# Ledger of designs, part 34: VHH binders against Type-1 glutamine synthetase 1 (glnA1)

Target 1, 342 residues: Type-1 glutamine synthetase 1 (glnA1), of Dictyostelium discoideum (Social amoeba) (q86b00r158to499)
Amino acid sequence: PRNSLQRAIDRLKNKFGISLKGSFEEEFYLIKKGDNNNSSVASLLNSIEKLDHGTFANYHSLDCYGDILEKITNALEEQGLPIEQLLSESGSGQFEITIDYTDIMEACDRHIIVRQTINSIASYNGYIATFIPKPFDGLVGSGCHAHLSLWDTNDSNLTPDANGECGLSLVNQFFIGGLLKHSKSLTALFNTTPNSYKRLKPFYWSGCNVSWGLDNKESFIRIPSSPFSATDGCSNFEIKTIDHTSNPYLAMAGIIHAGFDGIENSIAPPPPTSLFDQSVLNNQLIPSNFEDAIQSLKENHYLCENIGNDISNAFIHVKLAENKILKELSDDDQILKLLELF
Short names: E, the ipSAE of ESMFold2; O, the ipSAE of ESMFold2 at other seeds; V2, 0.75 times the mean of E and O plus 0.25 times the DockQ between their complexes.

## First folded at step 20 (VHH; framework vhh_7qbe_3)

Design n2 (from m4 with T47V; at its last look DockQ between E and O 0.79; V2 from the best seeds 0.70)
Fold by ESMFold2, look of step 20:
Structure n2 (fold): chain B 342 residues (1-342), chain A 125 residues (1-125)
Amino acid sequence: as target 1 above (342 residues)
Amino acid sequence: QLQLVESGGGLVQAGGSLRLSCTASGFTWTMGWFRQGPGKEREFVAVISRSGGSTYYADSVKGRFTISRDNAKNTLYLQMNSLKSEDTAVYYCAASIVYYGRGRHLTSEGDYDYWGKGTRVTVSS
């Protein structure tokens, strides 16, 4: 799949002189290992320190896990991975780490190393780190949101345009138009387990609406603003649905080919939506289960051919078989099985 | 809730030395010192990473002040040498609960999530 991404990168660069840069927001939970080997989701949840009943729950997680977080940051920095930030998320024991953006192939390589390092440091120190999309029904899910931007051959950021819709250049709007056109098929590449779809629900800020907009956490494509967006434009866009069950190389290959289609065919996205717009309530959604997502991918000959028909066919076959096995398990047993994978 | 308590301020003659301390009630990432002189806005003085391996100083104090920390005691220090009357200020301890990576010096007030109430330093001469 890494070679498939390289072909996608070359295709975009050769035709349009455009390269993709990005990074992932890596969300995960830390769970202390107990002496009692209770193999239930409840026993795993009991190993997470309870949230403070007050308004400062995210500081409580930092204070409780500070020493292990320091070991994680030290290990990543020692390996030369330039951490942009690490912060507590809203879930008890949930954290987010972001590495500085870079060319998309390196960003995918860094994504793998970050997960491996966090898992290794956690295990060595008596913790379990989990990247499962929805490990606990009572806590928020974990994704790996991709922040992306388009660049020219002179290393100039092509994404911003202060006068463009949502602060974006026209070429980036066409890229987004392609992403939205292919969003249902891309979901099969981004969210590859039944558990993934427990996270992808309306009003959970998961990004399951087939739409885009400035600071719209319900949209498949979110455009982050800054204090300088009105004068400088918006420097990047975010895909919120991607989770850690994806192969990052395959996911990004799909993204590039979808965006390529948008630019090549001048596909304008629909008018942007806001978080408080009533159209969010009536908007089209990404598939709510893997079977519908994979069916959309099967029917998408453009993506399958460009990713590679042999790779696409193998992915579809393997993931359907894996999903069948997982769906025969109880929800709790799925979590325990997914812990073996992550 | 994180609490930051400064101590060690006082009256010192010009050319003298003083050591400020700031005790945090729990874990912190980056910590820094700011100061507010009479009739002035609060300004950056020095910053130190959690590990102690990254420090940065305002030009006005470079070479005279040394920031350090002892994580076992959750305590931040500012060693102030060769004090001048222009160093007279209330000195504030600040802490971030977000880890920011190598090369980013947190030199503005907005970079910090928690603040102490300050300790007064007066340099006479």
Scores: ipSAE 0.666, ipTM 0.864, lowest interface PAE 1.0, mean pLDDT 88
Fold by ESMFold2 at other seeds, look of step 20:
Structure n2 (fold): chain B 342 residues (1-342), chain A 125 residues (1-125)
Amino acid sequence: as target 1 above (342 residues)
Amino acid sequence: QLQLVESGGGLVQAGGSLRLSCTASGFTWTMGWFRQGPGKEREFVAVISRSGGSTYYADSVKGRFTISRDNAKNTLYLQMNSLKSEDTAVYYCAASIVYYGRGRHLTSEGDYDYWGKGTRVTVSS
């Protein structure tokens, strides 16, 4: 899978002189273990404080978990991972860590290390860390949003253009056109379990609309603005749907090949949408379940061939088999199974 | 909600010293000191990371002021030596509830989520 990403990186660079950089926003919950180390879902839920406040930042979670969060940040810093920020999210016991952006291969490697480190530190200190997309009904889900940008051979950022649509250069707009064309197939790489689709709901800022737009949290591709966007353009774009069930190397390989298609074929994205424009609410959505997403990928010979037919076939067969097993479990048993993995 | 309470302000002659304290009611990441002189906008003074390993000072106080913290007491300190009349101000304690990486110095008011009510320092002569 790492080799598949390297081939995608080389393909984009060799044809167009373009490299991808990025980072992930790593969302997770911390759960303090009970006295008897009971692993039932009810026991785990009783081990966290249930808070349902109207903001995404929450001091109570920080105050309750500050000591374990400090151990986590210290461990990441000691490993040389340049943390951009860590904050409390809207779920009780939910947090987000963002690492500084870098070349996409290294960003994927860092993504793996961040999860491993958080799990290890939590375990040593009597906690469970979970990256499950929707571990608790009624609480906010967890994703790992990707922020991406395109760079030339001189390490100049190609993404911004203050005069371009949504502050983006024409080449980045074509890259996005390719991403939108392939968005349903990419969803199979991004969201690989039935649980993933419990998080992906329209109008809950999950990015389910096959669209793009400036600061549009409902779009598959969100363009973040900054105080300098009017002068300098927008420096990156965001995919909000990706969750921790994805293999980051396959997800990014798919993204690169989809964007490559957009640039090579000059695929203009549709007009951008805004969160407040109700006439755009009738746009297409990404698949609402894994079966439809994986079928789209199976039919996408372009992505499968470029990722690698052997790798794609193995991914499809393994995930279909895994999904059948998971769907036969009760919701509680499904969560317990996923805790072993994420 | 996090509360920050400053103390240690007062009157001092130029060249003298004061130590300010700020007690936080709970856990904090980065903490800093700001000040506001009469008729002036609030300005950055100093910042310290949770670990104490990263500090940064405004040029106007560098070499004279030392920021430190005692996390066991949830207390931030500002040791002010060689005080000048220009240091006369209300000094405010600030705290961030977001951890920011060690390469980022939080020198802007917008970087902080909680503020104390301030303690007044007056430097005569």
Scores: ipSAE 0.677, ipTM 0.872, lowest interface PAE 1.1, mean pLDDT 88
ESMFold2 (binder alone), look of step 20: mean pLDDT 89; pTM 0.911

Design n3 (from m3 with S47M; at its last look DockQ between E and O 0.82; V2 from the best seeds 0.00; counts 0 for: odd letters H29:W H35:R H50:M)
Fold by ESMFold2, look of step 20:
Structure n3 (fold): chain B 342 residues (1-342), chain A 125 residues (1-125)
Amino acid sequence: as target 1 above (342 residues)
Amino acid sequence: QLQLVESGGGLVQAGGSLRLSCTASGFTWTMGWFRQGPGKEREFVAMISRSGGYTYYADSVKGRFTISRDNAKNTLYLQMNSLKSEDTAVYYCAASIVYYGRGRHLTSEGDYDYWGKGTRVTVSS
């Protein structure tokens, strides 16, 4: 899968002289273990339910978990991963960490290290870290949003244009057009478990609307603004739906090939949307379940061939089998299984 | 809600010293001091990381002021030596609840999420 991403990177660079840089916003929950080390299934589930019943505000979570968060930041910095920021999210015991953006292959490698480090530090200190997209119906979901930008061979950012729509250059708008065209197929690469689709609901800021817009948290593609957007344009764009069940190399390979299609075929995105003109009547949505997402990918010969037919077929086969096993479990047992994986 | 309470301000003669304290009600990442002189805009003075390993000072106070913190007491300090009349100001404690990468200079008011009410320092000529 890493080789598939390298081929996608080379393809974009060779044809258009464009490279991709980015980073992930890593959202996760921390759960304290109980007095008996949660040695039984019932004890572990009770620890998860205590998190669900917490009365935490955003600052309260930081105050309660500050010491373990300090250990996590120290470990990441010691490994040479430059943290951009770590903050409390809206869920009780939920946090977000972002590493400085870099070339997309390194960003994907860093994504793996961040998850491994957080899990290891939490475990050694009597915590469980979970990246499950929706650990309970009452908990806010966790994603790993990707922030991306396009760069030329002189290492100049091609994404901003102060005079372009949403502060974006025309080439970046075509890239987004390709992403929106392929959004249903990309969902299979981004959201690979039945649990993923418990997070992907309209009005949950999950990004399940097939649209784009400036600061629009309901759109598949969000364009973040800054104080400099009016003079310099917007420096990056965000894909909101990606979660930690994805293989980052396959997800990003799909993104590059989709964006490549947009640039090569000059696919204009639809007019941008904002939260203030919300009309569900005309909005397309990404698939609401994995079976529909994977079917869209199967039918997308362009993405499957460019990612690699052998790799795509293996992915489809493995994930369908895993989804069947997960769906046969009770909701509680499904969460316990996912805790082993994410 | 995080609360920050400054203390230790007062009247001091030029050339003298004063130590300011700020007690936080809970965990904080970076903390800093700002000041606002009579008729002036609030300006950055100094900042210190949670660990104490990263400090940064405004040029006007470097070598004269020392920022420190005691995390066991949730307390930030500013030791002010060789005071000048231009140091006369209300001094504000500030704290960030977002961790920023090591070596970042948090010199703008927007870098901080919580503020104290300030403590007055008057340096007589």
Scores: ipSAE 0.727, ipTM 0.890, lowest interface PAE 0.8, mean pLDDT 88
Fold by ESMFold2 at other seeds, look of step 20:
Structure n3 (fold): chain B 342 residues (1-342), chain A 125 residues (1-125)
Amino acid sequence: as target 1 above (342 residues)
Amino acid sequence: QLQLVESGGGLVQAGGSLRLSCTASGFTWTMGWFRQGPGKEREFVAMISRSGGYTYYADSVKGRFTISRDNAKNTLYLQMNSLKSEDTAVYYCAASIVYYGRGRHLTSEGDYDYWGKGTRVTVSS
C-alpha cells in the first residue's frame, strides 16, 4: 500500500507538476484503567462519566488528564513530530492532536507513529487510548480529518486563490470535483468497519453530504477559512469522513487518483453549499454502510486499476471478511474486538 | 472554569523591583502576562511554556523582566526589575488551554483562553 501511494504521488507529479501535502487531526478518547482492566463497554463508559462533571467538559477533561497529555506531547516532540496543536474535543475524555503538515507520504508515516505513541504512552501510564470511530453511543465519534493542499515544483502553494470559488484555485476546484465524483468509492477506503458508519450520520458534522463549501462541517470537503482568506484565499481543504480504520496509504492513493481524474478531465465541482443555507444542500449522501461503499469501489475500475488491481482485490476480500465477522457480534462485543485493533 | 488570580501589585519607586504572582485553579498549557497602561491598549509582556523551557518577551521588558512558573503550585510569576515609569499598568495573567507546538509565540490576546482580573503596578519617580 505504501508503494501504491508512491505511484500515485509520482503520477500526479509527472503529469501536472503537482504534489500533495497534508496532515491529520487525530481524535481519540483516553480512558483510565480500572482495577479489573475495563472488560465491558459499560465499565469503559462509567470510567469516563466519573471523570467528567458539569457544563465545563472541555476544560474539565484537560484538568483531569493534563499529566497524561503532557507525557503524550513530550513523547511526540522527542520523536521529532512537530505538534501543531492539542485540544480537548466535544466528548468527555476526548482529545485531538494535529501534527504540522508535510509531504503526504511523510504525513501518512507520521499518522502511524502518532497512533502508536499515544497508545504506548497511555498503556504505560494506566490508560486506554481508543481511536474507534464511535466507541460510545452517547458521545461524539472520533475521526482523523485530513487537511490537504496542492503544491507546485517550486514549493509554492497552489491551493489558494482569493478570486476563486471558496478562495480556491481552479486546479484545486478540479481536484475537488474529482474527489466528489469518486466520494462513494473513497468511503470504502476511509471507513472500513461497521462501527465507522455509526459515526457517519447527517447532522453529526461528520461530512456525509457529497458536497463542498467554506466552513461547512456537513460537507465531504470542507474549506477552512482564516483571517487572510479574503485577501490570500484558502490555503487547504479538509476531508472530514476519514477515520482511524483506514489504511492511510490506500486512502491517500485513492484521493490522489480521484483528484487526478478531476484535473485531467476538468471536472468542475457542483456549486458549494453552506451549513447555514440548507436550501442549496445536495441531498446526495455517501454510503450509509460498508457493503454499499465497497460495492461502489468494486464498480470503480478507474480507482481499482490505478491503486493496483491486486491490492484493491485483496483489500476488498479482506475487509468484507472482517466486516462479516464484526457484524455477527453484538454492538458491545464489536467495541471490545475493535479495542484490540484501534 | 479555570480561574486566574493575580497578586503582588503595588506602588514602587523607579529603579525598584516587584514580583507578581498568578495562581491558576487547575492545569494550563502556555501562560503569559499582559499589561494595560493608562489610556493605552492591552499589550503583551511575556509568555512561558508549560515545561518552562520556552519563554518569550516583549522588547520593552527584555532583560528586566523574568517570567517563571511552578506547576506543582499552579503559579505563574513575573519578576520585574529596574522598573520605569512606563511600566505603570494593570498586569493581567493569561492562560491557554490549547497546547501549541514549541517555539510558537503566543503574543496576541486571542491566543489565550482565560484571564485574571489584573493587579495594578504604579511606578513613581
Scores: ipSAE 0.745, ipTM 0.898, lowest interface PAE 0.7, mean pLDDT 89
ESMFold2 (binder alone), look of step 20: mean pLDDT 92; pTM 0.934

Design n4 (from m4 with G103P; at its last look DockQ between E and O 0.85; V2 from the best seeds 0.69)
Fold by ESMFold2 at other seeds, look of step 20:
Structure n4 (fold): chain B 342 residues (1-342), chain A 125 residues (1-125)
Amino acid sequence: as target 1 above (342 residues)
Amino acid sequence: QLQLVESGGGLVQAGGSLRLSCTASGFTWTMGWFRQGPGKEREFVATISRSGGSTYYADSVKGRFTISRDNAKNTLYLQMNSLKSEDTAVYYCAASIVYYGRPRHLTSEGDYDYWGKGTRVTVSS
């Protein structure tokens, strides 16, 4: 899969002189281990330090987990991973780490290392770190949102244009048009377990709507604004649905080939949508289950051929088999099995 | 919510010394001191990382002030030596609850999430 991503990177660069940079927002939960518990989902939830909901959630998690978070940040920095920020998320015991953006191959390599480091430091210190998309039914899910931007051969950012729709250059709009065209197929690469689809629901800010827009957290593609967006344009775009069940190399190869299609064929995205607009309720949705997502990928000969037919066929066969096994388990047993993997 | 309580302010003669303390009610990442002189806007004084290994000072206080912290006591300190009349101000403790790892010093008010109520320092000539 890493070789498949490298071929996608080369294809985009050779045809258009464009390279992709990005980073992931790594969301995860920390669960305190116990000697005589942690054998069920209920016991795992009891092991998380419980929080009063509302105005205190962000700080209470930091106060309860500060020492382990400090060990995690120290370990990442010592490995030379340039942390942009770490913050508490809205879920009890949920956190987010973002590494500085870089060339997309290195960003994918860093994604793997960050997850491995967090798991190792947590385990050594009596915690379980989990990246499961929806580990707890009553708590917010975990994703790994990708922030992406397009660059030329002179290392200049091609994404912004203050005069463009949502502050984006025309080439980036075509890239997004390609992403939206292929969004149902890309979902199979982004969200590869039955659990993934428990997170992907309307009004959960998961990005289920096949749409795009400025600061629109319900859209598949969110365009983040900054204080300088009116003058300089928007410097990047965000894909919100990706979770940690994805192979980042395959997911990103799919993204590049989808965006390539958009640029090569000048595919304009539909008009953008806004958060809390009634139009969000009327948008097309990505598939609500893996079977429909994988069927869309199987029928997408363009993506499968460009990723590599052997690689795509292997992915489809392995993930269908894994999903059948997982769906035979109770909800609790699925979580416990996924805990070993994510 | 995090609470920050400053202490140690008072009246001191020019050329003298004073030690400020700020006790936090819990865990913090970066902490800093700001001050507001009479009729002036609040300005940055000093900042220190959680580990204590990264410190940064406003030019006006370099060499005279020392920021330190004791994480076991959740306490931030500012040792102020060779005090001048222009150091007269209300001194505020500030704390960040977001970890920032890229090289930068948190010198702007917007970089901090929680603030103390301040302690007054008056330097007489």
Scores: ipSAE 0.591, ipTM 0.829, lowest interface PAE 1.4, mean pLDDT 88
Fold by ESMFold2, look of step 20:
Order: sequence, then structure tokens, then C-alpha cells
Structure n4 (fold): chain B 342 residues (1-342), chain A 125 residues (1-125)
Amino acid sequence: as target 1 above (342 residues)
Amino acid sequence: QLQLVESGGGLVQAGGSLRLSCTASGFTWTMGWFRQGPGKEREFVATISRSGGSTYYADSVKGRFTISRDNAKNTLYLQMNSLKSEDTAVYYCAASIVYYGRPRHLTSEGDYDYWGKGTRVTVSS
């Protein structure tokens, strides 16, 4: 799958002189191990301190977990991973860490190392770190939102254009048009377990709407603004649905081929939507379950062929088998099984 | 909610020294000192990382002021030497609840999430 991403990177560069850069917002929970090693979901929930959502409520998580968070940041920095920031997220004991953006292959490699490091440091210090998309029904889910931008061969950012729709260049708009065209198929690559679809609910800011817009947290593609967007344009775009069940190399290969289709065929995205005006949203949502998402991917011969038919067929086979096994489990047993993986 | 309480202010003659303290009620990442002189906007003085290994000072205080912290006591310090009448101000303690790992100095008020109520320093000629 790393080779599949490299072929996608080469294809975009060779045809258009464009490279993709990005980073992931890595969301996860820390759970203190109990006296009996947290052997049930109920014991895991009791090991998390409940907090109100909000910016000031986030301090309680920092105060309770500060020492383990300091060990995590030290370990990442000692490995040479350039942390951009770490903050408390909305859930009790939930945190987000972001590494500085870079070329997309290295960003995917860093994504793997960040997860491994967090898991190792947590385990050594009496914690469980979990990246499960929706580990607790009463708490917010965890994603790994991707922030992406397009660059030319002179290392100049092609994404911003202050005069473009949502502050984006026309080429980046076509890239997004391709992403939206393929969004249902891409969901199979981004969200690969039944649990993933417990997070992907309308009105939960998960990005379930097949749409795009400036600062729109309900859209599949969010365009972050800055104080300089009116003069300089917007420097990147965000895919909100990706979670840690994805293989990052396959997810990004799919993204590149979808965006390539958009540029090559000049696919204009639909008119953008805003967070405050959802009345113009189309009625399209991403698939609500993995079976529908994977069926869309099966029927997407363009993505499957470009990723590699053997790779795509193996992915489909393995993930359908895994999903069958997981769906036979109770909700609690599914969580316990997923803890072995994420 | 995090609370920051400054102490150690007072009246001192020019050329003298003072040591300010700020006690935090819990864990903090970066901490800093700001000050507001009479009729002026609040301005940056100094900042220090959680580890203490990264410090940064406003040009007006470099070489005269030293920022430090003791994480076991949740306490931030500002040692102020060679004081000038221009140093007369209310000094504020500030703390960030976001970790920033790349070389970055938090010199703007917006970089900090929590603030103390201040301690007054008066430098007389």
C-alpha cells in the first residue's frame, strides 16, 4: 500500500507538476488502568473522569493527565517528530496531537509512528491509549482529520487564491470536485469498521454531508479560514471523516486519484455551503454503513484500477471478513476486540 | 478552572531588585509574564516552556530579568534586577493549556488562556 501511494504521488506530479502535502489531527482517549487491568467496557468507562464539553472544561483533562501528556510530547520530540500542538479535545480524557505538515508520504509515515509512540508510552505508564472511532456512546468520537494542500515543483503553495471561491485556487477547486465525486467510495477507505459509522452521524460535526465550504464542520471538505483569507486566500483544506481504522497509504492514494480525476476532467464542485445556511445542502450523505461504502468502492473501477486491482480486491475481501466478525459481537465485545487493534 | 495568583510586587528604588512569584492551581504548559504601565497597553515581558529549557524575553528587559519555574510547586518566577522607573507596571502571570512543540515563542496575549489578577511594581527615582 505504501507503493500504491508512491504511484499516486508520481502520477499527480508527472502529469500536472503537483505534489500533495498534509498532516493528521490525531484524536485519542487516555484511560487509566484499574487495579484489575480494565477488563470490561464498564470498567474502562469508570476509569475516565467525566467532563463538561467546552474550552474551560478542557483544563480538567489537562490537569488530570498532564504528567502522561508531558511524557508523550517528550518521546515524540526525542524521535525528531515536530509536534505542532497538543490540546484537550471535547471528550473526557480525549486529546488531539498534530505533527507539522510535510510531503504526504512522510505525513503517512509520521502518522504510524505517532500512534505507536502514544500507545507505547501510555502502556508503559499504566494507561490505555485508544483511537477507536466511537469507543463510548456518551462521549464524542475520535477521528484523524487530514489537512491537505497542493504544491508546485518550485515548492510554492497552489491551494490559496484570495479571489477564488472559498479562497481557493481553481486547480484546488477541481481537486475538491473530484473528491466529492468519489466521496462515497473514499468512505470505504477512510472508515473501515462498523464502529466507524457510529461516529459518522449527521449533526455531530463528523462531515457526513457530500459538500464543501468555508469553516463548515458538517461538510466532507472543510476550508479553514484565517485572518488573512481575504488577502491571501486559504492555505489548505480538511477532510473530516477519516478515522484511525484507515490504512493511511490507501486513504491518501484514493484521495490523490480522486483529485487527479477532478483536475484532469475539470470537475467543478457544487456551490459551497456554510455552517449557518444548511438549506442549500444537497440531500447526499456518505454511506451510513460499511457495506454500502464498500459496494460503492467495488463499483468504482477508476479508483480500484488506479490503486491497483489486486490491492483493492484484497482490501475489500479482508475488510468484509473483519466486519462480519465484528458485527457478530455485542457492542461491548466489539469495543474490547477493537482495543486490540487501535 | 485554572487559577494564577501573583505576589512579590512592591515599591523599590531605581537600580534595585524584586522577585515576583505566580502560583498556579494545577498543571500548565507554557507560562509567561506581561505588564501594563500607566496609560499603556499590556505588553509581553518573558515566557518559559514547561521544561524550563526554552525562554524568551522582550528586548526592554533582556539581561535584567530572569524567568524561571518550579513545576513541583506549580510556581512561576520573575527575578527583576537593575530596575528602572520604566518598569513601573502591574505584572500579570499567564498560562497556556495548549502544548506547542516547534520553536515558537508565545509573545502575544492571545497565545495564553489563563491570567492572574496582577501584582503592582513601582520603581521610584
Scores: ipSAE 0.668, ipTM 0.863, lowest interface PAE 1.0, mean pLDDT 88
ESMFold2 (binder alone), look of step 20: mean pLDDT 89; pTM 0.920

Design n5 (from m3 with S47T S49T; at its last look DockQ between E and O 0.82; V2 from the best seeds 0.73)
Fold by ESMFold2 at other seeds, look of step 20:
Structure n5 (fold): chain B 342 residues (1-342), chain A 125 residues (1-125)
Amino acid sequence: as target 1 above (342 residues)
Amino acid sequence: QLQLVESGGGLVQAGGSLRLSCTASGFTWTMGWFRQGPGKEREFVATITRSGGYTYYADSVKGRFTISRDNAKNTLYLQMNSLKSEDTAVYYCAASIVYYGRGRHLTSEGDYDYWGKGTRVTVSS
């Protein structure tokens, strides 16, 4: 799939002179392993509650986890990964780390290294790090949000336009139009397990609405504002639904080909939505399960052909088989199985 | 809640030296010093990362003040040499609970999440 991403990158650059840059927001839980080496879901949840009383920016989380977080940040910095931020997230024992953006191939390579490093440091120090989309029903899920921007051959950011809708240039709006057109098919690439769909619920701020908007946390595409957005436009856009079950190379290949379709065919996105627009939240959702998402991908000959028919067919067959196995397990047994992978 | 307690303030002659301390009740990322002089707005003085590898100083104190920290004691220091009457102020300890990457200078009050109550430094002529 890395070669498939390179072909997508080359296609966008050769036709339009556009390059994609981005970064991932890596959300994860840290769980301190108990003396009895108990791995049941209940014992894992109890370990989080005993260790942390966290909120979005809770100091108690930092104080309890400071030493392991310092080891993680030191390891990433030593590998030359430029950390933008690390902070406590919504769930007890949940954290978010963001690396500085770069060209999209390197961003995907960095994603792999970040996840491997966090897992290794945690394991060596008596912790479990988990990136499972919804490991605990009573706690907030973990996403892998992608922040993206379009650049020209002179390395100038093409995404912002202070006079454009939501502060975006017309070319970026067409890119988003393509993403929204293909959003149901892209969901199969982004959210590849039954567990993924426990996170993707309306009103969970997971981005399951097929819409876009300024600072709209319920939208598939969120446009983040900054203090300078009114003057300078918005410098990037965010895809909220991606989780750590995705192969980042395949996910980004799909994104590029979907956006390419939008630009090539001048596909205007629908009018942007606000967080509290209940009519669009109720009427336009991504698939609610993997079977419907993968069926949308199967029927999307454009995406399958551009990603590569052999690669797409292999992905579809492997993921359907894996999902069948996972669905035969209880919810708790699924979590225990997924802990080995994510 | 994180508590920051400054100490070491007092009266000192112009040209003299003082060392300020700030003890944190727990883990912190970047820490810094700010000050508020008579009739003035609070201003940035110095900042230091948890590793101690990056420090940054306001121009008005560069070369005279040295920021340091001892993470084993959860203590931040400000060594103030060659003091001037303009250095008379209440000095505040500040801490960030967000890790920020290399190259970001946390020079604004909004960059810090927790603050001490301050310690008064008076420089006499």
Scores: ipSAE 0.687, ipTM 0.870, lowest interface PAE 0.8, mean pLDDT 89
Fold by ESMFold2, look of step 20:
Structure n5 (fold): chain B 342 residues (1-342), chain A 125 residues (1-125)
Amino acid sequence: as target 1 above (342 residues)
Amino acid sequence: QLQLVESGGGLVQAGGSLRLSCTASGFTWTMGWFRQGPGKEREFVATITRSGGYTYYADSVKGRFTISRDNAKNTLYLQMNSLKSEDTAVYYCAASIVYYGRGRHLTSEGDYDYWGKGTRVTVSS
């Protein structure tokens, strides 16, 4: 799948002189193993279920997990991964780490290293790190939101335009138009398990609406603003639905080919939407389950051919078989299986 | 909730030295010192990362003040040497609960999430 991404990168660069840069917001939970050293399936499920769900627990989580978080940040820094920031998220024991953006191939490699490092440091220190999209219905979900931007051959950021819709250049708007056109098919690449779709609910700020907009947490494409957006434009855009079940190389290859279609065919996105207006109540949604997402991908010959028909067919076959197995399990057993599969 | 308690303020003769301490009730990332002189806005003095590997000072105190921390005691220090009457102020301890990468200087009030009540330093001529 790295070769599929490299071909997508080359295609975008060769035709339009455009490269993609990005980074991931890595959301995860840390769970301290029990004092009796029993790591059985039942004890792990009990530990996850007992997490505090209070919205005012941000400092409590930092204070309780500070030592392990310091070990994680030290390990990432020593590997040369430039951490942008690490913060407590709204779930008790939930954290988010973001690495500085870079060329998209390296960003995907960094994404893998971040997960591996967090898992390794946690395990060595008596913790479990989990990246499962929705570990329990009562827990805030975990994603890996992608922040992306388009750059020219002179390494100048092409994404911002202070006079453009949502502070974006016209070429970036066409890229987004392509992403929205292909959003249902891309969902199969982004969200590859039944559990993924427990996180992807309307009005949960997961990005289920096939829309885009400035600071719109319900849209598939969110445009983050800054204090300087009015004068300088917006420097990047965010895809909120991606979770840790995705293969980042396939996800980004799909994104590039979808955006390429948008630029090549001058596909204007629909008018942007706001989180706090009536349009979010009536927006078209991404698929609500994997079967519908994968069917959309199967029917999307453009994406399948550009990613590679052999790669796409293998992905579809493997994920359908895996999803069949998972769907036969209880919710608790699915969580335990996901811990073993990932 | 994190509590920050400053101590060590007082009256000192110009040219003298004073050492401020700030004890945190729990874990902190970057910590810093700010000060507010009579009739002035609060201004940045110094900052230090949790590891101690990065420090940064306002130009007005560079070479005279030294920031340090002892994480085992959750305590931040400011050693103030060669004090001037212009250093007269209430000194505030501040802490961040967000980890920022080493390329960012936390020199603005908005960079810090928790604040102490301050300790007064008066430098007599």
Scores: ipSAE 0.714, ipTM 0.887, lowest interface PAE 0.8, mean pLDDT 88
ESMFold2 (binder alone), look of step 20: mean pLDDT 88; pTM 0.906

